VH-VL binders against q58102. Designs and how they scored, part 7

Target 1, 198 residues: q58102
Amino acid sequence: LMDVHVLFSGGKDSSLSAVILKKLGYNPHLITINFGVIPSYKLAEETAKILGFKHKVITLDRKIVEKAADMIIEHKYPGPAIQYVHKTVLEILADEYSILADGTRRDDRVPKLSYSEIQSLEMRKNIQYITPLMGFGYKTLRHLASEFFILEEIKSGTKLSSDYEAEIRHILKERGESPEKYFPEHKQTRVVGLKKEI
Short names: E, the ipSAE of ESMFold2; O, the ipSAE of OpenDDE; V2, 0.75 times the mean of E and O plus 0.25 times the DockQ between their complexes.

## First folded at step 1 (VH-VL)

Design S10 (framework fv_socazolimab)
Fold by ESMFold2-Fast, scan of step 1:
Structure S10 (fold): chain C 198 residues (1-198), chain A 121 residues (1-121), chain B 109 residues (1-109)
Amino acid sequence: as target 1 above (198 residues)
Amino acid sequence: EVQLVESGAEVKKPGSSVKVSCKASGGTFSSYAISWVRQAPGQGLEWMGGIIPIFGTANYAQKFQGRVTITADESTSTAYMELSSLRSEDTAVYYCARVGEWELLDAFDIWGQGTTVTVSS
Amino acid sequence: QSALTQPASVSGSLGQSVTISCTGSSSDVGGYNYVSWYQQHPGKAPNLMIYDVSKRSGVSNRFSGSKSGNTASLTISGLQAEDEADYYCSSYTSSSTYVFGGGTKLTVL
């Protein structure tokens, strides 16, 4: 019915957001952002095929993640830079799509727009921005993901990531920085199959 | 360092099937794409398809859709390519190749030695 | 399937330079910045030489890559006898597949 464009990494949260939006009567289109640094969209493409949703890779200006890398080097931590990239991506996509969504969770800190940032975006761009996972507690999200998806935990690595971190890490290395100085080691959860139809 | 070792040469009759293996040693197997590329005598390289082992689902070039099946066994770090309904035109060297580390994600940076498949009566 | 367009052969004398082109469309070379180049000696598997405009570590600085629109190019300067080989380009496509060029035989005179 109504098209919604979902920022998509192939991870558990963005995948679950798409499923929930479909159940609510929307027609999800998955978007993976690339900045032309490395082709980090490959795993997201595979997950999109598994989920059966339309998928598109959108290439944005490399300068966005170059600025993010500058911010990380200056401030010695990645939070503000990740927030900057996410907000910039949403601003750009809002010029093309009237309904945007992502996998932001209730307990996320970054990337996450504040209430005032959401209102500003929606009013200036005349769009709707949906965060389907904000209404659910942690236990419910874990249960729903495990009901629909076959999940794999993978240690954080640039080749497995379709989020902003992969390309930012690569730029940091190009500039002679060690990305692990700034980014803590963490596990990513990838959707690698379906347990039931969606 | 990652090495790819392919199975030995095969001689097959027309209409039969062949299954070639590619065993990876060292490094991370599951999250890298393993592709199959063939080369007929005196001809160029043809991408047949590939698999990222963790997903278990393969993608194929349209020319080979319906005749080729690519699989992976993560427990043995081995990828397989099975080609059915063999014709004399399928006589070729079959290479497996890995898409490289995160600096080279869309480049085939490590290649197997090649497996010669000959289709003859 | 359609291969990317490369000249069938090129030739050059020792110490000179040659350029090999690889032409596609907006759905492959023009749409993706990740054209790679491979060198193949007789009886050997291909070797990755160039990824996009970046040279693979350990490859001679005589090899360089460039791209403009729908055409990527491999340039080899200071030709040596050992450079005589077949060269292939490759690109990702909008169908989530890979495509190779038809190949170029380089003869060093």
Scores: ipSAE 0.012, ipTM 0.610, lowest interface PAE 8.6, mean pLDDT 84

Design S11 (framework fv_socazolimab)
Fold by ESMFold2-Fast, scan of step 1:
Structure S11 (fold): chain C 198 residues (1-198), chain A 120 residues (1-120), chain B 109 residues (1-109)
Amino acid sequence: as target 1 above (198 residues)
Amino acid sequence: EVQLVESGAEVKKPGSSVKVSCKASGGTFSSYAISWVRQAPGQGLEWMGGIIPIFGTANYAQKFQGRVTITADESTSTAYMELSSLRSEDTAVYYCARGYSYGDYYFDYWGQGTTVTVSS
Amino acid sequence: QSALTQPASVSGSLGQSVTISCTGSSSDVGGYNYVSWYQQHPGKAPNLMIYDVSKRSGVSNRFSGSKSGNTASLTISGLQAEDEADYYCSSYTSSDTYVFGGGTKLTVL
């Protein structure tokens, strides 16, 4: 079995990515990134137990999300900063793991590496980067996830959120900024149970 | 505003090495990749390599592999290009430029150029 | 890697339009939308004109870029005396490197 390390938030997309990779014959290991600002990884830990995959939290340098916060304040919207964090995380993990994956969807705007960025990463680091959901649109992805998972809707920006946004929001507040000024209100889904065997 | 300032002109003997510096000001140095591009007298532009300072990751054009080393010091916002085993054909103006991968796939700010002359 | 193919020189009269081509392969120009164009006046560093094939870097709208297959093009309309310069294309490659074109000298008559 080939080990694949999957960037994991506890959400439906990263969860479905791991399930698909398992069905393709890979051995998924889930990785949740934390930057030492707040313990935002708790949600992902719980979901990983539900899915039955090996899971670890990797703590990276706080300066990464501090730079992201600076970018958001300067540009007044989060897209480039989220892209920066995601690319930085992949670059760092590529030094340790030979096969990386994440929950990037066909319809995602950010975070999403371009074809050339993927080729550059794979060539420089001698790795494989897999995006199993790239073939699926939002409606199909939602239906597939609902076949496997019991899903719960969660407000973005809570302390339980395991995405990059949670810690960036905290740093913005530390700097006297209102995160709601920069991040639109949205809801994300998390996996809270299984409907069928994976 | 981003500004790149390169070190002064160098005169070197064949077989020696040269190290050119490029100091960035304005903008976040570590968030941008830096490339080195040279131009021999009356000739075109030639990409030598680039570095992503936040990762310490550098890559080089095949022609220069083994002779060029690109490094960065984030504390001083300075990138360096060292070229060893100099030949007369290495006489050129050496530019640093912002761009490579991560940052963007084009070169938007350029240093003023450093003239390196290799003669005996 | 071989340089991208550009004509060595092009010329045009004041007010005329001129187009400079930049031809590569599927591993560079044809494979990516990461083609940029640079203007260089004698004794000066290059200046970015066009990036991502067609995006202007704050230069006059007289400058435009395009791409078809393995060939990118820079078009300069309403030629002015200050446009006289060397022009270089550049492309990202499948080897995670960059390649420049050989350069085109534009003469404004």
Scores: ipSAE 0.000, ipTM 0.452, lowest interface PAE 16.6, mean pLDDT 84

Design S2 (framework fv_socazolimab; at its last look DockQ between E and O 0.27; V2 from the best seeds 0.00; counts 0 for: pae E 7.1 > 2)
Fold by ESMFold2-Fast, scan of step 1:
Structure S2 (fold): chain C 198 residues (1-198), chain A 119 residues (1-119), chain B 109 residues (1-109)
Amino acid sequence: as target 1 above (198 residues)
Amino acid sequence: EVQLVESGAEVKKPGSSVKVSCKASGGTFSSYAISWVRQAPGQGLEWMGGIIPIFGTANYAQKFQGRVTITADESTSTAYMELSSLRSEDTAVYYCAREGDYGDYFDYWGQGTTVTVSS
Amino acid sequence: QSALTQPASVSGSLGQSVTISCTGSSSDVGGYNYVSWYQQHPGKAPNLMIYDVSKRSGVSNRFSGSKSGNTASLTISGLQAEDEADYYCSSYTSSSTYVFGGGTKLTVL
């Protein structure tokens, strides 16, 4: 089986990406990124155990999310900063792993690499980058996820979040900013159980 | 505002089992991990295991694996720790403690339940 | 024995500063794991003092934490009589468990 390393938050989309890759004949290894700001990885670890995949937390330089916070303060919205973090993470991981994947959806605006960015990354690093969910819209993904997973809805940036946003929000707070001004409230779905074997 | 209230003191015979409860009030129960930590007389703190109620699965320290069972009832906001095959060295104060946001520390503690094992 | 190493006792005079160390390995204190510190008075439950080197649990500014590599430290400045207690460090581990230090008895002279 070919190893694929999947950027993993414990949420619906990254979980479904891992399941799809397994069904395609890959051997998924789940990676949660931490920047040393807050220990936001614990719930992703629990979801990985439930899914039955190998899991690893990789700690990257705090300066990456500090720069992201600076960008948010400058631009007054988080899109470019989230995109910067995601691209930087993929660039770093591409030095270690030959096949990378994540939960990018068809309808995502951010984080999402363009075709030219993907081609550039793959060629410069000599890797394969897979986005299994790119062919599906929100309705289809919700349906597929609900078939496999027991899901709970949570607010982004809360204690159940293992994405980049949690640590960036914390840095904004440290700098005297209100993260809620920059990040609109939205809900994420967390995988907390299985309805059937994967 | 957040409060953890543990069940009362227990006196047990060797070979029996004890089940201690920890009722949480104030704040969200389902998404916060509850851990059990014991302290034998004159000794230090020893982590036994913990559960995040929403996941329904517990993690245990290897020393207690096979003898301890940790469960949670979301409808009553209560966590339980059951320790079987009791020995005299299990005499201790048993604390429940809630993990903070994102984990890795314990921000609220129960008052402790004294369990004495004697024949 | 305890997984994290603390001195069994430390002492300091009123108004002085004292530092308590907590040494582990790369699978707990080092890397991405965070160290929390607890104060325990005789007959009482532990109280969280420090949960991050940049934060406190709402306790006095006299308490501060630091970490370098596999060693974390709790520093208490301006010692008061009520600081006399047992102090424990704790860390999450790469195996999804928690470990505590052996505890340090602080005597205020």
Scores: ipSAE 0.218, ipTM 0.721, lowest interface PAE 4.9, mean pLDDT 86
Fold by ESMFold2, look of step 2:
Structure S2 (fold): chain C 198 residues (1-198), chain A 119 residues (1-119), chain B 109 residues (1-109)
Amino acid sequence: as target 1 above (198 residues)
Amino acid sequence: EVQLVESGAEVKKPGSSVKVSCKASGGTFSSYAISWVRQAPGQGLEWMGGIIPIFGTANYAQKFQGRVTITADESTSTAYMELSSLRSEDTAVYYCAREGDYGDYFDYWGQGTTVTVSS
Amino acid sequence: QSALTQPASVSGSLGQSVTISCTGSSSDVGGYNYVSWYQQHPGKAPNLMIYDVSKRSGVSNRFSGSKSGNTASLTISGLQAEDEADYYCSSYTSSSTYVFGGGTKLTVL
């Protein structure tokens, strides 16, 4: 079976991507990125156990999210910073793994690579980048997730969310900034159980 | 404001069990880890174990593995610690504590439950 | 015994500064900026003072934390009588568990 390395937060989308890839015959290996700022990966580890997939936390240089914080302070909105982190993570992982995936959806704005960015990454690094959810609308994804998962909502931006935002928000606080000024409060959906065997 | 309220003091005989409750209010319960920390008279703090209620999985200090059971009930926002096969050295104050939003620390503590093990 | 080592006692005069050390392994202290410090007055529950080497829990700015290598430090400046208490450090270990230091009794002279 072909190994695929899935950027994994333990949320609905990254979990569903891993399940779909497994059903398509891939062998998913889940990767949660951490920058050493807060232990935001702990809930993702628990979800990975529930899903039954191999999981690894990769700690990258904190300066990546320090730069993201600089961008947010300068530009006054988070989109470009989140995109920068995601692209940087993909560039780093592409040096190590030949098939990468994540939970990017058709209706996502950021982080999301354009087609030309995907082509560039794949050609320069000689890899494949798979976004299994791009072919589905939000209603279909909601139905699929509800068929496989027991879901819970959590508040974004704490160590509980296992995404880039949590550590960037923490750095902003360290610098005397108010993260809520830049990041809208929202809820994230996390997988906490299975309804079906994978 | 998050508050943790523990059950009342208990006097137990050697060989019995004790179950201490910790009711949380004023915040989110299910996604924050609750730990149990004990303190024998005149001694320091000793971490026993903890649980993340939403997952129901507990972790234990090696010293207590096999004698302690930590559980959580989301419907009542209550965590429990049960210590079995009690002996005199288990005489202590038992605290529950909640992990914080931004790191591995305990930002809220219960008032402590005194458990006395005597014949 | 404890994986985190603290001095048993420290003392200082009103208005002076004291520093309490907490030393452990790289997996217990050196891996993250998460050594937390707790103050405990007699008969009371512990109270969080410092939860990040670069942050405070919303207590007086007289309390500060720092970390160098495998040693975390709590510094209390401008000592006041109310600072007399026991102080504990804590860390999250590589085994996904917590450890506490043995505690330090601070005496204000």
Scores: ipSAE 0.063, ipTM 0.658, lowest interface PAE 7.1, mean pLDDT 86
Fold by OpenDDE, look of step 2:
Structure S2 (fold): chain C 198 residues (1-198), chain A 119 residues (1-119), chain B 109 residues (1-109)
Amino acid sequence: as target 1 above (198 residues)
Amino acid sequence: EVQLVESGAEVKKPGSSVKVSCKASGGTFSSYAISWVRQAPGQGLEWMGGIIPIFGTANYAQKFQGRVTITADESTSTAYMELSSLRSEDTAVYYCAREGDYGDYFDYWGQGTTVTVSS
Amino acid sequence: QSALTQPASVSGSLGQSVTISCTGSSSDVGGYNYVSWYQQHPGKAPNLMIYDVSKRSGVSNRFSGSKSGNTASLTISGLQAEDEADYYCSSYTSSSTYVFGGGTKLTVL
């Protein structure tokens, strides 16, 4: 089996991506990024256990999310900052891993690499970049997730979040900023169990 | 509405142990951290430790490290605090409190459990 | 960790404003914007008043919070009789723990 390293936040999208890749004949290795701000990777770790996939935490430079915080304060919108972090993470990981994947969806706006950016990344780094969910809409993904997973609804930005936002929020708070000004509250789903074997 | 209901008052001898329970209702149990805070008579609030049920791992204040054990049962939405090697100084009201989801604060509190340690 | 430093007592007349200080260190109050304030009446559990330094938790706009350096402050304007209570500050710490202040007794004259 070919190893694929999957950027993993513990959410339903990254979880479903891992499952799809496994079913396609890959060997998923789940990677959660931490920037040394807070230990926000615990949820992802637990979810990985539930899914039965290998999981590791990679610690990257705090400066990356510090810059993200600066960008958010400047733009008053988190989109560009999240895009920056994700692109930077992919560039770094591409030096170590030959096949990278993430949970980017068809309807996602951020983070999402353009076609040209993907081509550039793959050519420059000589990697394969896989986004299993790019062919699926929201309704289909919801259905698929419900077929495989026991889901729990949670609010975004909670202490349990294992995405880039968790540590960025913390940095903003340290700087006297209110993350709620920049990050709209939305509902997220987390995987808390399996309905069937993967 | 979220409610935290604690177990009844306890009277203990020095050297014994006490286990207080905190049952949560009206919200999601597994995703919220539960902390224990005590208050000796006429004294201030003292944080003892906390647990996120889904993770199962608790954090403790250094003062209580090795003497307190905090656990959670997701099936019953109940958190527990066990304090061993009890001393007279452990006489206090023990509160369970839920930590907020977007911050580090306690938004819901139990009614408190009085623990009296006397010879 | 040692308790955060609060004045033991403060007093004010009806309609006046009072401020309660909470002094910590760079490892707690000064290091994070995770200061919260609690009101406690005799024989009752604490009630959350302010969180994240200045955010009100469903309480009157007479209550406000601020922070400068290692000192957080709770200000109560338009003092009312029901405001008479003990007030505690708390903060998240660099050790992933919580610390409380010693508490302040507010007397309304």
Scores: ipSAE 0.021, ipTM 0.601, lowest interface PAE 6.4, mean pLDDT 91
ESMFold2 (binder alone), look of step 2: mean pLDDT 89; pTM 0.922
ESMFold2-Fast, scan of step 4: ipSAE 0.007; ipTM 0.563

Design S3 (framework fv_socazolimab)
Fold by ESMFold2-Fast, scan of step 1:
Structure S3 (fold): chain C 198 residues (1-198), chain A 121 residues (1-121), chain B 109 residues (1-109)
Amino acid sequence: as target 1 above (198 residues)
Amino acid sequence: EVQLVESGAEVKKPGSSVKVSCKASGGTFSSYAISWVRQAPGQGLEWMGGIIPIFGTANYAQKFQGRVTITADESTSTAYMELSSLRSEDTAVYYCARDQEYSSGWYFDYWGQGTTVTVSS
Amino acid sequence: QSALTQPASVSGSLGQSVTISCTGSSSDVGGYNYVSWYQQHPGKAPNLMIYDVSKRSGVSNRFSGSKSGNTASLTISGLQAEDEADYYCSSYTSSDTYVFGGGTKLTVL
C-alpha cells in the first residue's frame, strides 16, 4: 500500500480524487494548505472526518498569498496568481512527499500544470504527481460525485472556504480592495456526507 | 505491450442476446475506460457505450439504452458488452477500445481486433 | 446517421495534399478541443492518427489536424499509396458521450 498525499479543499473534486486513489490501491493522506491569514481549513477538516481519511493542515509562508494579492491588483484578474500559488505549494510539498495528487480537472483553466511542468516537477523532485480527474468532463465528475457524496453549496469567498481564494480575498479586503472586482461570484461545492462506503 | 483481445465470432438468431468479451493486457486495466464501438458491413463507426472499471459505472449512447449492458471484471482485466433483443441490423463487427485514463483526454488509443456478430434466421 | 458530417470521398495524386473536414456543432466539435482522427484499412481495426484536434499519435508528420469553429480538419501532405484508407473523426459531446463522423474514403491515384 503506497501513501499518496492529496491536496484537499473538502470540495467534490479533491474528495473524488482521494476516493479514486483508494480504489487504485493507494493509501490517501489529505493535506489542506493554510497561509496563517484566517482559519480557512476547518470545513476541510470536517469533510476529511466524514470521508474517513487521515488529514493534516500544513501552514506555509503568508508571503506566498501576499504576493498573489499583489499580482491580482497589478494584473486585475486572478489566473496567474492562483497558478503561482498552486505551483509554489506543489514545489514545497514535493520536498516532503514522494507521491502527490490533487483534484485538477481537464476543464480547469487554473490551477493546472502543463505536461512539461509536470515532467519537470517529477524529474527535479523525484516524485510522482497524479491528477486522477484529468480525463473526465464536468458531467461525468458531477455524476460520480453524486454517487458517493452528499453535497452542499458554499458561497464563494467565505472565510471558511478551504481553497487558496479565501485567504487571498481577506488580504485584498485588508488593503481596501473589493475582491468581487477581481473574482467573479461563483458557488463552491463541499462534501457533507456519504451515500455509500468508500 | 498494451493489447486488447476480443472473443470469437458469433452467429445468433433474431431475438437472442450476445455477450462479447475484451481482455486487456500490458497496461493498468482499472486506470482506463473501455468503450464499445460497432461497424455494420460497409458502414461507419458507431459508439455504443463505455465503462470505467475502477467505479463499475457505465454510460450508453441513447440509441442502445435498454438493450446494451457493459460490465467489467477487474480480477480478469476483462470488459463485456451484452446486446439483447438482436435484430438483423445488429450484424456488425464489435470493437472494444481504450478511451480514457485519469491523466488523458478523449480518444481511443488501443483497439481490439473486432468480433463479428451475425444475426440471421 | 446522427453523426458528424464528413465528405463521403476525397482523392489526390501521389505527393499532393488532401484535407478532410469534420463538421459538428457547439455541443461537440465546436465546444471542445477533443477531436480525434482514425485511419482504417479494409478488414482491420481503426488506428489513432490525431487526438486533441492537432496532436499526433506517433504517426508521420505528414498528418496534421486543425479546427475552426464547428469544423475540424485532417490534412495529409505528401500523399503515399498506403494512405489510401477510410478516415473517421470523433468528438466528445456535452452529453458525456462520443460521436463519430460518417467516414471519408481516401483514394490515392
Scores: ipSAE 0.006, ipTM 0.520, lowest interface PAE 11.1, mean pLDDT 84

Design S4 (framework fv_socazolimab)
Fold by ESMFold2-Fast, scan of step 1:
Structure S4 (fold): chain C 198 residues (1-198), chain A 123 residues (1-123), chain B 109 residues (1-109)
Amino acid sequence: as target 1 above (198 residues)
Amino acid sequence: EVQLVESGAEVKKPGSSVKVSCKASGGTFSSYAISWVRQAPGQGLEWMGGIIPIFGTANYAQKFQGRVTITADESTSTAYMELSSLRSEDTAVYYCARGEDFWSGYYYGMDVWGQGTTVTVSS
Amino acid sequence: QSALTQPASVSGSLGQSVTISCTGSSSDVGGYNYVSWYQQHPGKAPNLMIYDVSKRSGVSNRFSGSKSGNTASLTISGLQAEDEADYYCSSYTSSSTYVFGGGTKLTVL
């Protein structure tokens, strides 16, 4: 019955985090962050309806992703910029919500807060920050995702979920940069349907 | 190959409105930006606005803001441009054109154009 | 927004080269690498020739684009009779809109 606010992209990891939290007795509310650059949140809205969870879009200051784009151009690598955005989002949301969660995995490179960053955030803001996927092995996570979800696998830079990358790529293009120069090629997945009830 | 087919010529009275359609066939519609560009007789090209259908949000040139409405219907792969409070200086050929692909867009050129719709505002 | 500045007309002889300029500001041509060039023959819709400043849209390698500061240029080498047309530049702007140049009539002598 405890409300938990889950950072949500419409991808398999944030979707699975919400499902796990529901099964643990929480009441998940999905939050998709938008920075006012493009309405990339619409993909997450579709997936939230499929999952049957409450959903809202929170608009934050465009300057956050403008700074992220500056960092990428300066460093020639997106990792620090993605980390900066995620940490900033959590700091802002912690002023509003007492229990926050996201789809961070144990072995994720970015975005991922260190133990000391998590402890600092929780103590300063008097909140709980939960990463449900940290407690499970990859085989279990893969099995659970395949049991519940119909997934669409896509190449990076093509059809994307509502993550930070979509709006950052748009700002890079506005500034005359090719996002492909900075972002490595990778595959992503979206949740496009359910195989069984949650 | 993608083609854009526009609706037929219109003759309108001053103060009325006109709605021009642009139907896409032979390719992806939803992720490509659709722009509306007009050209008055003997004059240059003028960008009015554009829409990315999957998002449903339109952006307008300042000169047309408040008079133009651009919409898209993904189910019929059709974009629309409605211009209200028509004046004689709105007499022009109105083009739709396909621009940036949102998902894979690394260029901003308008590479596919409709045939143009002649709108005549007669007094 | 004001139209980008192009010469009203340029002319060149068969086999020679001609360059058409397109001048804007730091909020359009100078600020972004999203300049396009269109060719328009009388009574026809425009045809995309160049995009992203210098990339050709399936056209002959006789057409090339460049940019220096606030000025973009279209160069046509080895002029042919069929190159006679109106040429328009276009640029993305800081307002997330597009603006066109006034157009240049190319006459092939």
Scores: ipSAE 0.005, ipTM 0.518, lowest interface PAE 12.4, mean pLDDT 84

Design S5 (framework fv_socazolimab)
Fold by ESMFold2-Fast, scan of step 1:
Formats: C-alpha cells, sequence, structure tokens
Structure S5 (fold): chain C 198 residues (1-198), chain A 123 residues (1-123), chain B 109 residues (1-109)
C-alpha cells in the first residue's frame, strides 16, 4: 500500500480525508502539528485511536505561530495568518514525506492553496499533495461524515482544539490581546466515535 | 442503542402551562440538536423548535414564538419544552427528536425519536 | 408559515412504483438539498427514511429521493404491504427553521 501522511486535527474533514484515502488504497498516517505553545494535540490523539490509524505529533518552531499572531494584529482578521501557517507547515513536511494530504474542502476560503501554489510545491519538493475533499460540496461532506462518524460539536475557543487556532489564540493572550476581537465565534466538529467499520 | 425517553401524559386546563422532558441515553447528548415536533389528532407533523445543547441556543417556529420555551440541561442530558397559555387546539402528541447530525450551517434529518407525550387540554 | 404541499393520498398496487411529491418555494425546498422524508405507521413515532436527498443507512433500496426546482419527490419501487403508511417531507428554511409537508397517506392495493 502507498503511505500517505495526512494533516490531522481530529475534526470531521481531516478524519473524512483519511477514510477516503484508505478506501482509495492508500495507507494513511495521521500527523498533528504542534508549535510548543500548549498541548493542543491531545484531542487529535484520542480521535486517531478511535479511527484506528497510526498517528504522530510533530513539533515545529514556535516562531511560525508568533509570526501568525503578528499578522492577525496587523490585518485585524485571521485569514492571511492561517494561510501562512498552513503553507509553511506543508513546505516543511514536504522535505520528509513523499505523499501529503489534508482536509481542505471545495468551499474553504482559508487555509487553501491555489492551483499554482500546489504545482509549485509538488515540483520543487518532488511530492504528491492530495486534497480528497476538493471535489465535494459542503452538503456531500456533511452526509459522508454523518454516515461514518459520531460527532461532537464544539464552540470555537471553548475546548482545546488540535488545529492551528488554539496555539495562535494563546499567543495573542500572552501579548495582551483578546483573541475574541479577531476570531469570530464559529462551530467545529470533532470525531468521537464510528458508525461503521472503515 | 441511542434512546430518547419523554415524560408521561398530562391533562391540563386551558390557560395553564405544560413542561415536557426528553432524556437522552446512549450516544452523545451535546453533539446533536434536539427538536420538538407535535401532532394533533388526525393532523400532520408540526415543528415547534429545537436547541443545540452545547450552545444553549434555541430556534422557534414563528407560530410558537412567545408561547414556547425550549431548554437543555447538559448535566442530566435532558431537553425541555414548555408551552404556555394552553388552548384546546394544543391537544396533541409532543415528540422530541434528535437530529442525525449538524454543522455550522445545516442540520440533517431527525433519526431518533422519543415515544411521544400526549397532552390533553380540557375544561 | 406555509406547510409544504403534498397530495393528501396516493395509491399503488403490490410490486408497482409510486411517487409522492413535496412542493415548496426557493426559501425552503428550492434553496436547499436538505429535504427529508419520514414514514409513520398508525400509533407510532415517525421514522426517518431519507435525508439530504440521500437514503438513510438501513433503509431499503426501494426508497429513493430526488429534487427538481421547488419540488422534491419520494419514489417507492416494488411496493410491499408494509409500505402502507403516512409519508411526510420536511425541509430546512432560510430562517434556520424546519417546515413539514401536510402528509400523504399511501394505500397499497
Amino acid sequence: as target 1 above (198 residues)
Amino acid sequence: EVQLVESGAEVKKPGSSVKVSCKASGGTFSSYAISWVRQAPGQGLEWMGGIIPIFGTANYAQKFQGRVTITADESTSTAYMELSSLRSEDTAVYYCARDSGYDEYYYYGMDVWGQGTTVTVSS
Amino acid sequence: QSALTQPASVSGSLGQSVTISCTGSSSDVGGYNYVSWYQQHPGKAPNLMIYDVSKRSGVSNRFSGSKSGNTASLTISGLQAEDEADYYCSSYTSSSTYVFGGGTKLTVL
């Protein structure tokens, strides 16, 4: 089976990406990124065990999310900063892994690499970058996730999520900023069980 | 596996209020919206409102706005529907139902239903 | 305010197919692919058959849903005696509420 390394938050989309890749004949390995600010990876570890995939936490330089916090303060919204972190993570992981994937959706605005950015990354690093959810709209992804997973709804900022946002929020607080000033409240989903074998 | 158990039948006087409970067991209470749907004798299904327990936010159908209050207690995994200013037309079976899933924009269909609570409004 | 429009009754013979329609507006059925179908037998709670224009897990392949413009349809093929029941459509609305259809009584001849 070909190994694929999947950026993994424990959420609905990255979980579904791993399931789809397995059904396509890949051997998924889940990777959760941590920047050494807080142990935000623990929920993803729990979900990886539920899904039954191999999992590891990779610690990257704290300076990446410190720069993201600077960008948020400058731009007054998180979009460009989240995009910067995601692109930086993919660049670093591409030095280690030949096939990378993530949970980017067709309807996502950020984080999302453009076609030219994907082509550049693949050519410069000699890798494959797969976004299995890019062909599907929101309602199809909602249907597929509900077919496979038991989901926990969480309010953004109230539980320690395994995405980039948790550690960026913490750095903003360290700098005397209110993260709620920059991050609008939104809902996230976490996979807490399976409805069927994968 | 997942089950919703509603409180027992009630007989109420016109002008009074009724509060029906819906206790969830098995599965995850906070992950799913709970809706209340009623059915008067010989009539169709009517959505009254719903709540997302983790956020405490309730939505109501316009017809019931101001008369219905939907709440949830996460510590007991129980949702409640209180209907005030009762009339004979409120005589119905009241169901609680769990939505099969939801996310930040949309809801799925209601896949788990309580057994129904008969509320009779008589003088 | 407005319930979705369904025929009050439909009938079909054993082994045949029947289609039940559900008509709304652009603010409900026409605006979303979140139309659900419920089956209700006398004295029982409704049972979810179809959601999001897709079959629910565990539902027979004889049940299928479709949508065109402001009208959703439930089609039941290979009619069996146990299919005799009331059927309700439901749609999400632009005001973040749900609305049910008036219901259709299916008689299997």
Scores: ipSAE 0.000, ipTM 0.435, lowest interface PAE 14.8, mean pLDDT 82

